# VH-VL binders against q96il0, part 17

Target 1, 167 residues: q96il0
Amino acid sequence: APERGAERRDTAPSGVSRFCPPRKSCHDWIGPPDKYSNLRPVHFYIPENESPLEQKLRKLRQETQEWNQQFWANQNLTFSKEKEEFIHSRLKTKGLGLRTESGQKATLNAEEMADFYKEFLSKNFQKHMYYNRDWYKRNFAITFFMGKVALERIWNKLKQKQKKRSN

## First folded at step 1 (VH-VL)

Design e3 (framework fv_ebrasodebart)
Fold by OpenDDE, second read of step 2:
Structure e3 (fold): chain C 167 residues (1-167), chain A 119 residues (1-119), chain B 108 residues (1-108)
Amino acid sequence: as target 1 above (167 residues)
Amino acid sequence: QIQLVQSGAEVKKPGASVKVSCKASGYTFSSYGISWVRQAPGQGLEWMGWISPYTGDTNYAQKLQGRVTMTTDTSTSTAYMELRSLRSDDTAVYYCARESYGDLYFDYWGQGTLVTVSS
Amino acid sequence: QAVLTQPPSVSVSPGQTASITCSGDELGDKYAYWYQQKPGQSPVLVMYEDSKRPSGIPERFSASNSGNTATLTISGTQAMDEADYYCQAYDSSTYYVVFGGGTKLTVL
């Protein structure tokens, strides 16, 4: 039986994004797609004078990104494993080998694979619902803190303008 | 039938190391992760870590970082857990468990290995 | 780190319904799993994905998850159901597995 790849639990990408943005970057960088999640990681810019609100926002964004990376990495691995299991099981039931006579990997037809997708979606429906719920909660929190940071920045700009007018 | 058979009980001194084995049978060994869980006498279950027999990837509990090493031998379908710098509080029954597909849970367990750390 | 909280003990009379709760923030967005452990034995999976029973687990076992609380329910509790029960989840950020403290079910 083809050895099913064991699930790579990537530890949460410790902030060692393999993608090192230029040291002089003053903005967020988007890395290449992660090999497991297929999501593009964002390297968040850290300003020298980061406010406590900006820091909180950055941390929340980073935590949410890590959560999202881990979720999709796991889902993609689970999907791949279950797909392979389904294919092998169906081929075995049909009395077919895992390889064609030409040595190619045996595959199922689109109709048979449709059954797999339906079953997979059904099985994972609740997990996806929980994910969506948490995704909305996290994004709402991020948006809220983005608003706070925006207001703080406006206020700081106004204070600086007033100080320049008084001198 | 799927089985996980662990090595026998061990008695160790403080500061020593112990290596527990877990031989898997009845399934494709490389297809499933192996987790280790311990249980101190009269206490609950404590997750120690995980290993992928296929990739060799590991994930250890933070409390055990630097002291635990998990390995596998695919040729013998055997998982190993080594715990170093043993303490009295490491006295426990140690379980290997197969991690099921789709999520992080354990569908099959070894019989457990008692490790006693005594002076 | 995720924490799952269980009552330390639950007592029921034979034929009554036992309910064991497991509370934790991680249960709001993840499945709960349940294990039965009898004295001197290895844990046995009794429920997975909140409410699914493995093969060989009696129908009297059920489970649900509402908010941050998972509940294992044993209807028509029997003497053979006396055991320690553990809930389990995992931390999605670290993939650390987390167990509850366990609940001793006594059948009086």
Scores: ipSAE 0.006, ipTM 0.540, lowest interface PAE 10.1, mean pLDDT 86
Fold by ESMFold2-Fast, scan of step 1:
Structure e3 (fold): chain C 167 residues (1-167), chain A 119 residues (1-119), chain B 108 residues (1-108)
Amino acid sequence: as target 1 above (167 residues)
Amino acid sequence: QIQLVQSGAEVKKPGASVKVSCKASGYTFSSYGISWVRQAPGQGLEWMGWISPYTGDTNYAQKLQGRVTMTTDTSTSTAYMELRSLRSDDTAVYYCARESYGDLYFDYWGQGTLVTVSS
Amino acid sequence: QAVLTQPPSVSVSPGQTASITCSGDELGDKYAYWYQQKPGQSPVLVMYEDSKRPSGIPERFSASNSGNTATLTISGTQAMDEADYYCQAYDSSTYYVVFGGGTKLTVL
């Protein structure tokens, strides 16, 4: 990405990289992808009169997001580290340096990298299985509570209609 | 500070049941699995099973199937392990341990609960 | 059925490098993890995912996993490192956690 505008603006990269929802948001806000997890964080809007059931649903969604973010952040860091170690090991075996004569990082061809991907997927198979199982269970629970909240909101609308109708 | 605090030592007769508790603090209880691991005197570590505090799903070691039940109480952030039909060879220190986030290693352990089964 | 084999004991002098091995078929394509246990205490995680060190574990601890053998290495071994060490993996057929038999490290 072009870096000339950022340099000219003299803004701190850390300030720009932090997730910052709009000042006057009155609904859920979706941020940019996290550097480590590559997932977009959601800042949940909290209604002034949030019910206990709505709070339970919101907390469940927040906890699921935190679980998801941490899983993928750890997985992506592990992938990147092991990929670099694999490349370094294979280059050392070939008697090649870690950098090309042009100063760029030396890389392996697609066929050599296939060995790394196969090894990585095998080592992480159970981790991914448990992740997928828990992900489905969490989403099932979220869907169930979303249904309960919808029914509660319908009931509240009926109560409000009755109050406005009363003479 | 992340802590797992277990209930106190128990002495039981053969054929009895024991229920050990493990109270978690310092983290979101529902986000991490809990495993139970036991260690007989002078012996190595033996995995007993795992529970998800969020889903209530369990996975028990085959040797203990039918004798062990793992449960959680999310309102008190407490995990429980009940072992039935106790035998003398069930004498061990019983540990609860937190399963790492998205992986199968144990980053925090309880202090252990000694269960002695003798006549 | 997964089995992880460790030597029952390893002895080193202070300042020497200790090497503890853990062998099993599952280690060929699964991560290895290592725990330290001192008498009367709970196990403590010292290495995870083959070669990664948790916060608070000294840099003298390192590990590797090559072929079917994982190795925990303690460089410049100190008296305080005397303990039982357990490796861990998992059984891919049952998804049960498997521990090695343990190795008693004696610092002479």
Scores: ipSAE 0.000, ipTM 0.568, lowest interface PAE 11.8, mean pLDDT 82

Design e3a (framework fv_ebrasodebart)
Fold by ESMFold2-Fast, scan of step 1:
Structure e3a (fold): chain C 167 residues (1-167), chain A 122 residues (1-122), chain B 108 residues (1-108)
Amino acid sequence: as target 1 above (167 residues)
Amino acid sequence: QIQLVQSGAEVKKPGASVKVSCKASGYTFSSYGISWVRQAPGQGLEWMGWISPYTGDTNYAQKLQGRVTMTTDTSTSTAYMELRSLRSDDTAVYYCARDAYFSEGTYGMDVWGQGTLVTVSS
Amino acid sequence: QAVLTQPPSVSVSPGQTASITCSGDELGDKYAYWYQQKPGQSPVLVMYEDSKRPSGIPERFSASNSGNTATLTISGTQAMDEADYYCQAYDSSTYYVVFGGGTKLTVL
């Protein structure tokens, strides 16, 4: 069969396909790392008889995941941008252009890049402190609600035992 | 909108120091270098040096090494150029200029301040 | 360290092509820039990276850079083009910015 350009068109490779857990899953499932945040998303299992407390815990975990994904996506973008600016600045100090003869971006050696990493970490110290503070607050809330769910489950088991003994 | 505004004219005696300021507005100050260029009356342009507000790195013209210091204050988006041990032949209009990176990855001075006349006379 | 040499003056009649040269050792191995300065004003970038025009600079401005010579060409020269023109490049030995001595363009 004769084929022409439309069928032979090359397409750029895409990232990983969207995460989709098995339909019959009765457990939480972990997906592949997100392209921008490098974090693995969790798909939470929703039981048929989810209590209001269990729903609150699940929503809190989902909200925390979304916040965490956004923080690291932004952080990685900032890192890449500032790294490029640093390289440009250092090459200018040497009187060099930003492009090699092959058209690739000119680079700095590992010792010169160490200066960038040190400065990036120092500059972002307060941002990382705020992230850690918020992360601990969110984890405390999640742990608190996990404790409440555990107590609810113990209570329900005790109620079932009382019912069986009554018969 | 992009603008570099320099401090006013100075009159100095030989042996004194002068410090010229250059206040940037209309762009992200740390993203662009600042070059300093001077021009003696009726003469051509002479490059003095360059500073990165992002890294703090400087590169000074060999003729001025030991006499010039360039600094920046990112909180006020201001660059400074201090020239010490002034001589009569330092009489010139001093310009600050923004260094932009272009499509081939090179740099050039795309926005210039209005200039500051420094007169050195006894 | 490299020195950039420009003719002190160039004169053309309105509508004629002006050519301003900038000479330096191995200048074609570096990127050249051109600045226009009118009396009492700050310099204005008119050409960058050998042959490229900033937005707002008329199409009649063009430039080249090869071997030891960079050239700024102004076709159909107008009275408003009367100014001093400076070339600029990097010195590979010192990593400094170097300016040419400047050329006064007179349109008569």
Scores: ipSAE 0.000, ipTM 0.490, lowest interface PAE 16.5, mean pLDDT 80

Design e3b (framework fv_ebrasodebart)
Fold by ESMFold2-Fast, scan of step 1:
Structure e3b (fold): chain C 167 residues (1-167), chain A 120 residues (1-120), chain B 108 residues (1-108)
Amino acid sequence: as target 1 above (167 residues)
Amino acid sequence: QIQLVQSGAEVKKPGASVKVSCKASGYTFSSYGISWVRQAPGQGLEWMGWISPYTGDTNYAQKLQGRVTMTTDTSTSTAYMELRSLRSDDTAVYYCARGLEYDSSWFDSWGQGTLVTVSS
Amino acid sequence: QAVLTQPPSVSVSPGQTASITCSGDELGDKYAYWYQQKPGQSPVLVMYEDSKRPSGIPERFSASNSGNTATLTISGTQAMDEADYYCQAYDSSTYYVVFGGGTKLTVL
């Protein structure tokens, strides 16, 4: 049946592929590449005793993942649409059909496709520059909070050692 | 329509190598992993390994490590599995299957299978 | 070395319920998957993620996973359901896939 298979799973409301980490995972888990963004989602483990600072870091990482997934899902969709339009335009100019005798989609040679890739990259240069800026800003924020969490954990270990020593 | 079309049956002598191809169509080739699974006559399914067409990363079953190599050609949407130093117990139907690289790798689409017979 | 254990054969009469079990430590924290293979054909996914059914698979197929044992259940078994059935699990720590030994379902 045409609709068979695990790839027919619904995508998440955020536009990323739905995936299920191991049922009883006790650690962060990395999933398969999303159908649309081609990026691997991370499922974050939530400890029972998560601190407010740890929660803030986790939420920041989750929000950054969703932002990144959405950006690349949109970019890949735009790429696919414009690629298809480019191929159709060139085939029409040559007087060729959109399908081969076997029913497969007709394609262009590598030299012709190189023109499309060059144009696509040039056209999206500014968009990618804005993406890189935001990517660096998000990573700076994540690194900052990772540092804060590390300091909190050091402090808690020192407190725990003092408690053990007193008893 | 998702299709995985494999190369034809092969007859090999012990010590030879075989390379099976699997041509994918109907989906974005680089978005899904390809696994190889074999089945000896009258026996069960044995997972051999997987490859990511996106990264080129591979993971092989320990039993086959050193004898198997998996590759892809993204320009033709084709996956390859080469098995070297063939033995009579490598006689099997070899399947390619579309699966996910991590998580519960399940195989929602399978090739038709390639019979490889190793005899002298 | 990871092993999933299935009974080698199960026999049922037409219209009866067939149950095929799959046991292994992997199933305690990993999803179970089920494949149907008819003679001379490629395997077909019949159940995924413990209990979910792909489009095109009849409602009479159902499955569960409790503790270390996954179960495939076929209600009102038909002659066309006669096949070999394989369970599968994934070990995320090794990135290995493991299959059960298979169960031959005979409908007589």
Scores: ipSAE 0.000, ipTM 0.454, lowest interface PAE 17.1, mean pLDDT 79

Design e3c (framework fv_ebrasodebart)
Fold by ESMFold2-Fast, scan of step 1:
Structure e3c (fold): chain C 167 residues (1-167), chain A 120 residues (1-120), chain B 108 residues (1-108)
Amino acid sequence: as target 1 above (167 residues)
Amino acid sequence: QIQLVQSGAEVKKPGASVKVSCKASGYTFSSYGISWVRQAPGQGLEWMGWISPYTGDTNYAQKLQGRVTMTTDTSTSTAYMELRSLRSDDTAVYYCARVPYNEKGTFDYWGQGTLVTVSS
Amino acid sequence: QAVLTQPPSVSVSPGQTASITCSGDELGDKYAYWYQQKPGQSPVLVMYEDSKRPSGIPERFSASNSGNTATLTISGTQAMDEADYYCQAYDSSTYYVVFGGGTKLTVL
């Protein structure tokens, strides 16, 4: 069954699904959406002659991916859990059961759910703000190193061209 | 196995500096922050500050601002906390703790602690 | 600075429900966290973000945060639960962390 297949899946401690690209991949590979974060993981291709600077860039990109996956996996879990707890608490306060006579899950109206959304957004406003700040800092660092890698490749190409002329 | 291993106990004189290390293993070091928390003998927990190994960002408790410096060495997966101008009331067990970036208030794994005694 | 108030001591018999409260203005719009510390040992996270339980923490541990009061509840309390318990609040905007004074739980 699908549920049994999901139980066999290897998931990193951060909540990221692990996957392997096809053997002899020469490109970065994008996997299926992670069960918890709903983000697609990227498996980075490692060139045989990777420079130290290229390795540093790849590591930064991989680590940023893990950080990002951790954030969204936890946010999705937090939202789902707090929503269920809010609904359960509100129904209990009203003396209502969790199920209707037909066996369906009991629900709250839109006005009551608005209270949950307001509270959730309030509690998480600064958390999301600091996520955005950190996200920009990480992407600035990645962009900076991407620029360094590009300059390294240009320099090496020019150096080879000049040597060819001098010889 | 996630583990944080701290340096050994230290005895310092007032006015000296101490630098405590915290070596992380069992996870990707740069994917988590490190916080420092101290506990004076028989007292409660006191937060000192936080550092991101990835960005280098730090936040220090106002009480310690100007006396504390937190650093990391990603090549050895080690965090450091240096406290300067030591006073007798800095005598405490100093803990490092791992902090998820998405949950900066969550101290999910702790080091074993380092006793720093400030004695004349 | 900011203050989180905990009762200094709580005593329960084995199998009873223990409730440890933590109150302060910091909890009105912020998440609460709970740590267990046994003598000579490092603190251990037992509850985070008001009501979430880390892997490895028994289901008998639960928590809530309503108004300015957070509560740690231990159902069917066991001798192994005897420890000091600390609450904590966190402000994501300033990265300000404050701990409660601690509660010594005794299981008699």
Scores: ipSAE 0.013, ipTM 0.543, lowest interface PAE 7.7, mean pLDDT 82

Design e3d (framework fv_ebrasodebart)
Fold by ESMFold2-Fast, scan of step 1:
Order: sequence, then C-alpha cells, then structure tokens
Structure e3d (fold): chain C 167 residues (1-167), chain A 122 residues (1-122), chain B 108 residues (1-108)
Amino acid sequence: as target 1 above (167 residues)
Amino acid sequence: QIQLVQSGAEVKKPGASVKVSCKASGYTFSSYGISWVRQAPGQGLEWMGWISPYTGDTNYAQKLQGRVTMTTDTSTSTAYMELRSLRSDDTAVYYCARDETYYFGSGSFDYWGQGTLVTVSS
Amino acid sequence: QAVLTQPPSVSVSPGQTASITCSGDELGDKYAYWYQQKPGQSPVLVMYEDSKRPSGIPERFSASNSGNTATLTISGTQAMDEADYYCQAYDSSTYYVVFGGGTKLTVL
C-alpha cells in the first residue's frame, strides 16, 4: 500500500480535520474532505464588527458542523469495522483466506455483501432517523437565524439611507 | 525489506512494569496489525494480543486482561507492549509479529521481530 | 479454551518424509497455520491457510487440513529442517489466537 505524505494530516475519528484559511481571506473558506467523515469543513470568517446576532449564527453553524463531522466520522468508522468483520467471518466460514493469490485484500461478491448492507441499515435505522431529525432541526435554526441576520442588515441599510436623505 | 526491530533485553523485579518496543519498516505501518506473542524458556508460543495501528483498537488474551496495554506511534512506525505487575512466570522472550489485518487479529504472522528477553526475578 | 494437540517429537532420517499432526475442534471450521522455530531464532511462517506456502519456503513443505486434524508434511527432509514446529488456529468462540504445544523435529 502507498505511503501518505507528511502534508496529509488527520484528526481523531470524531473530530474535525485541521486546516488553515487562505491568507488575506475576508469570506468563509471551504477545506478539503475530512479523512474520516468525507465531508468538507468550513472555516467561518469573523468580521471586525460582528453583531451579537451574527456571532450567534456563526457559532450555531460551527457547532452544527462539529456535530455533523463527529457523527459521520463515527458512522464511517463503524461501517468499515463491521464490514471487515463480516467479510472476515464469511471467508473463514467458507474456508477461504483473507488475501487473494495476487496478495490483494479478499472480498465477497455483491450478492453476499447484500446481507451485510441490509443488516447494517436495519441495525442503524433508528440512529439514522434521529440524525436526520436533528439535522433538520439544526438546519431550520440556521435558516431562521440567517433570515434574522438578513433583516438586521436590511434595517441597517434602511437607517443609513434615511440618514442620507435627512441631510 | 520488511523488518520488525525490537528493543533490548530487560531485567525486572516482581511487581514492576516493562515496556517493549517494535519498530516496523519496509511497509505501510497502518495497513497491518501487530500481534504480540511470548515464549517462556523451553516452552511453547503464547499469544498476548493484537493492535491496529490505524484505529488503535486492541484485543487482549483473557489471561492478560488488566495487566497488558498495547499502543502504537504512527509517526515512528513503532508498536509498544506494556506488561504491568510482573511475576516470575512472566519471564519470557516477547515477540512482535505483523498480522495481515488492520481491523482485527485474524491473519498469518508473516514477519516477526527478533524477540526481547524479559527476565523477572527477585 | 481451545486446545491444539501436537506430538512432542518426530524423528526422521535425511531424505525421508516427515509428518507432523495438529488436532483440535477449531480446525474443523478455521484455517491452520504453521511456524518453524530454530534454537535462538524467531518463528518463521512456513504454511498458511491450511495448504498455502509463502514465497521463499521450499516446495518440500506442504500441508493439509481435514476434519479436525491439520498435517504439515516435509518431503525429502534435510538437516536444515530440524526445528520446533508450531501449528496455529483461532478459537471458534473468541477468535483469539491458539498455538499448538509444538513438535521437535529431529533429523538423524
């Protein structure tokens, strides 16, 4: 197997990948996909005059990202572990080795893997349902606060325009 | 060029702890598990446990649970085995060996370290 | 816990076939592995997954696993084959590694 370069870093499975925003950036920056979650992290720009409402929205988005990264990192790790355990168990039951004649990792055909996928999805049905419920709740809250921030910005522009008209 | 190189011999008193290292080279360290096997003088092989360098997951022999800890340092491609509360019957040559799985111990032990003699005596 | 039983010693003359057996219930549904260990040296994998031979191991080495008994066979045995031989499998219930007690092969 190819060896990874030093420039590729990862975090603990439940954590967010470490990365730095581009220098002189004045907007949000999107990073590369996290090794464990396979989701792209977002680094949020903090304006010099951030309002309390803007800060609340940013913190909500950061907290939601962290929760989402942690969930999928853990889920992907669990899937990978259980998949390998299933393959190993089935190969031993069949009296087959874990490696092919060419030295590659042995695998099961699609029909044999169907049992695993069905059992995995069934076992994790409630977990995924709760995740989806919480994801919608968090996304709704973010959308709500985005609307409030938009209204605040419109109000501020309106106040500026009225001030100019009074002169 | 695959090689596992272990730390040198140790002499310990009963009740002490020992930590043996195993430095891997010539392959992708995280792609294979590391198993630890010991052999008392004139006796057979006894499996102690397994660790995945990729996940940090471990699986220890029942007899040694509570006394053994296996760890890895991927930056140096080194595996460690610490055995605590040493007894005279822990005197043995301790081997690390490459296991073909990175998820759990299940494959052949295709490469072995040179062994580390740990002597426990009062 | 699982037990793999090997004869403590086997003797053969140079050029003759040596047969080393390993018996245990776990061999009925688990792979057998074989290791060679010479005095003062680390074990060396000589056979894996019942009957497969690693690169670098002479063709004189072969193995089988039938029922609850695995057998390591060395044809045309040479003085250099003198060593302790260990079989290995997995416990069916725990998947912990289990070694046989070892067999000392003497070539005289």
Scores: ipSAE 0.000, ipTM 0.449, lowest interface PAE 20.1, mean pLDDT 79

Design e3e (framework fv_ebrasodebart)
Fold by ESMFold2-Fast, scan of step 1:
Structure e3e (fold): chain C 167 residues (1-167), chain A 120 residues (1-120), chain B 108 residues (1-108)
Amino acid sequence: as target 1 above (167 residues)
Amino acid sequence: QIQLVQSGAEVKKPGASVKVSCKASGYTFSSYGISWVRQAPGQGLEWMGWISPYTGDTNYAQKLQGRVTMTTDTSTSTAYMELRSLRSDDTAVYYCARSWDYEGSAFDIWGQGTLVTVSS
Amino acid sequence: QAVLTQPPSVSVSPGQTASITCSGDELGDKYAYWYQQKPGQSPVLVMYEDSKRPSGIPERFSASNSGNTATLTISGTQAMDEADYYCQAYDSSTYYVVFGGGTKLTVL
């Protein structure tokens, strides 16, 4: 049970909220999506007998997650801010208020918003292209080390089975 | 089918204790938290607390501190909520609900509710 | 204690759009969740994480969270949508879940 009034939120420098897995978890845990990055954080299970190879794989996955979370948190905040500025600018040009008579936020129609989306995607095309390139490089490395860890686990099981028969 | 099945209605006297059960099925019990939410007749929803079935860690609403205890039995995939020193204003339908984390994110599956009546 | 404020009732004609608001300071940086409760039944999650719809919830349901106000929108409202609706958020001051007071939606 947490201490009364204790801070239960753990937010990364990128604005990503952290979820704590149950104590003595035997599996990776997936938290709720961060409001800013819109990605679910993963808390990786650390085995008692973690090998150096398993540790390297885990660290690569953690580093990749942090990089990915930071990228999307920043991208989503930039998108939201620029979208709001665009809408406000267009509403001002039309002589309209920021809110409707019912108190709801005033919006632009799909045709008008298409201009913003087109400009945003064009401005961010190169950034997204480099993100995809880095994402594939990181996942290739993770896949490679996952393969090495799988081979290590198979080898250890075979060695264990062989010793049982030989002893 | 994912399901939470609660124990039947209870009638208690002021000062007594009540223990409500919530049996989970159709999912891995230890992978999700269980929250308890109550609703007095004609009133809104009030969060009571949360428990992790795997660790036994709990977090209780401040106004219920010292009166409520939440536990689980992983062998039967059952959660329990015990409320002590009952008062007439504890009369409510008590719900258990599956939650994604300790902050009380989305309650995606709810039990059918257990009516607890505290009558003098 | 943080408070989520909902109108106690909203009335709409069949086929029209219903809008239910939920206001509170915590909504500026916390997710909003929405539940539908019909008389004698358990609540049902209808929207989560501001704008996401659970599997099985009709496309007529949508939601947003802007500034300190979350809004649940039901387009083409039907008689079957008549229910009490509750918003929910995380309360930073108490570190607990907080529910709005509920809105009774009437379809006439």
Scores: ipSAE 0.000, ipTM 0.465, lowest interface PAE 19.7, mean pLDDT 79

Design e3f (framework fv_ebrasodebart)
Fold by ESMFold2-Fast, scan of step 1:
Order: structure tokens, then C-alpha cells, then sequence
Structure e3f (fold): chain C 167 residues (1-167), chain A 122 residues (1-122), chain B 108 residues (1-108)
């Protein structure tokens, strides 16, 4: 299960966290978890002589990351809002105030919260199923292009060796 | 487009029941509470009650206790308000309104339906 | 039941400041909200949580809430501001929503 960001009533989750990769890095850089999606963003290294196929793979990975970030930011927001709605409505139904006599926020017991989690998971089953389907499709495409890039690099090395030997 | 679209005007006789619908679009229906507010001709706003589309829990104004029922159909993103044993003083424009989010101690309406005129006459 | 009292009407000249009051017992201890309603239209939220303005509402709208009185202030009042204005309060201890009687703002 993916980690979730801080619970909020925000209606407009932010995108990927803004951070700087190490200067003159020759590798992909992984940043801190995004506040809303709780996923770590990846900044991809771009070689000076990137092939069209390598560029296509990188763009596919970047697009998949953005899709994934947006999905989980929205999912976390939906979870937070529905959790608060559930708590609010149950407290109102019981006639309980929103704060205890000590001034602390009133809360539901573990059994009642378990009911919320069951309902949330049940309600979002189809959405999570489609997410998993699309996630597998995207990973299949990425794996396929990674294979193509690997093959291209092997072929180019073989061509380079052949030319060097003939000269 | 984020909107609430209500059913058309109704004319009823005293003692009858009316059921007004409110179809939500453009947002996650289950994430926001729905209130019903009515306004008699030339009069002010009167809160009738609230329903959570997520839990189905309701809270009705004391004056309407026993006469009003609020329900939701999540498959169509539609809220319903049924008022029974109609009287002439129930003649009003009935609005559905979405609860705005800020915190649990705040309760306001950031989106309103266009209203449904219900006329009770004999 | 809490009762919110508003003056039935307020008249101002174009460009002048309009002030609409809403009075209730210990209203300043609760959040106050304001709605604008033009003839034949649904209410529109113009102010929430005492003094916060929704996006799309002109800067000339402001509000305050202290003691027993909440006030909606419209600076440089324009003809388009002519409408009925309703205050609303929410008591989180009773879960009850209360509207004021409404104030008709006329811009002469």
C-alpha cells in the first residue's frame, strides 16, 4: 500500500515537490516525498547524446511519474475528506460535541473507525482496480522500452568495436 | 462544471407529499454534506436539515421533525428531500446546498442548486 | 434557538459604504457567514468564517464579527450590489444552522 501524505481538507493538492538534484549529476536523482501524494519524485538525467529511443523512454517514465503523483494526491485528499465527513456525521448522530470537556477533539473508537476503512476500501475497489490495471500497462511499456534501449546500446557497442577493429 | 441541478416545480394539495431531487456533478459527491434550505415567497432562508452522502446520516430541523426525510443515491450522485403532510405554509422555493470545507467547527454553503418552487394550495 | 436579527433594509448612494449588521447572543464566539441573493436567483456565498472572502467576490466586500454583532461592509457600493443579504451562524455544540431575517440593500 502506498504511503499517504498528511491528512488535510485541502481541495487543491500540490504537485511534485520542488527540489534540486546534485549539480552536474550523471545519474537520476530521487527527492523527498511529495506533501500530498507521499511519493518520492525522480528527476531524470539527460545525456548529451540521448537517442530518440532513450528520450521516448525517459518521457514515458516522466509522464508515468506525473500520472502516479496526481492519482495519489487526489486519492489522499479524497480519503482525508471522507474520513472527516464520516467522523463529523457520526459525532452529530450521537449528539456528541466536537470537543471533550478537557478541550481535546472528540474522536471515534477503533471499531467505528474500522467501519470507515472497510467502507472506503469497498467504495474505492473499482477505482483501485483500474489504477492497478493502468499501472501494470505503464510498467509493461516502460520495461519494453528499457529492453529496446538496452538492445540499442549493445548494438551500438558492437558496431563501434567492429569499426575500430577494421581501422 | 461544478453544479447542483434540482427537479422542476411542483403543485400539491394540503396533506400530500413532495419529493425534490438534487443532482450533483463536477465533484466527488460522497466527500461533501448536502443541506436543504427553503424560502417562502418574500421571506427569509430556513434551514431544514443535512445529510452525509458518505454515511447516510441525517440531522433535521426540530420544526420539521417527523415530516421530512433526506436520502441520497450515490450511483446517480443525487440527493432527495421528501416533505410529508404538506400545509399551505410549506409553499416555498426549496434549495439544496453543498457544505463547504474548512474545519469541523465551520458550516457554510459554497454551492447552491437553482431552487424548486413547491406550491401547496387547495 | 439562537435568533439572528438584521435590519430589514439599508439604503446607500453609489460609491458610499454600506454597513449591514447581524446581531445574536454571543455571535462573536461563533463563525458568521454572509450570502447575497438577487431576485429570482439562488443565494451566493460572499463571506465565510467571519472575514474570509471567496474567490470571485470583489475586494470591496469585508466583514467582522465580535461580541454580539457581525457586520458586512461594502465599500464603494455599486448598483450591481443591490440584493438581499443574509447572515448565517453555526453552533458546533448543537449542530444547528441559523439564518438572519435578511437585509434588502438599495442603491439609489
Amino acid sequence: as target 1 above (167 residues)
Amino acid sequence: QIQLVQSGAEVKKPGASVKVSCKASGYTFSSYGISWVRQAPGQGLEWMGWISPYTGDTNYAQKLQGRVTMTTDTSTSTAYMELRSLRSDDTAVYYCAREGYTDLESYYFDLWGQGTLVTVSS
Amino acid sequence: QAVLTQPPSVSVSPGQTASITCSGDELGDKYAYWYQQKPGQSPVLVMYEDSKRPSGIPERFSASNSGNTATLTISGTQAMDEADYYCQAYDSSTYYVVFGGGTKLTVL
Scores: ipSAE 0.005, ipTM 0.545, lowest interface PAE 11.0, mean pLDDT 82

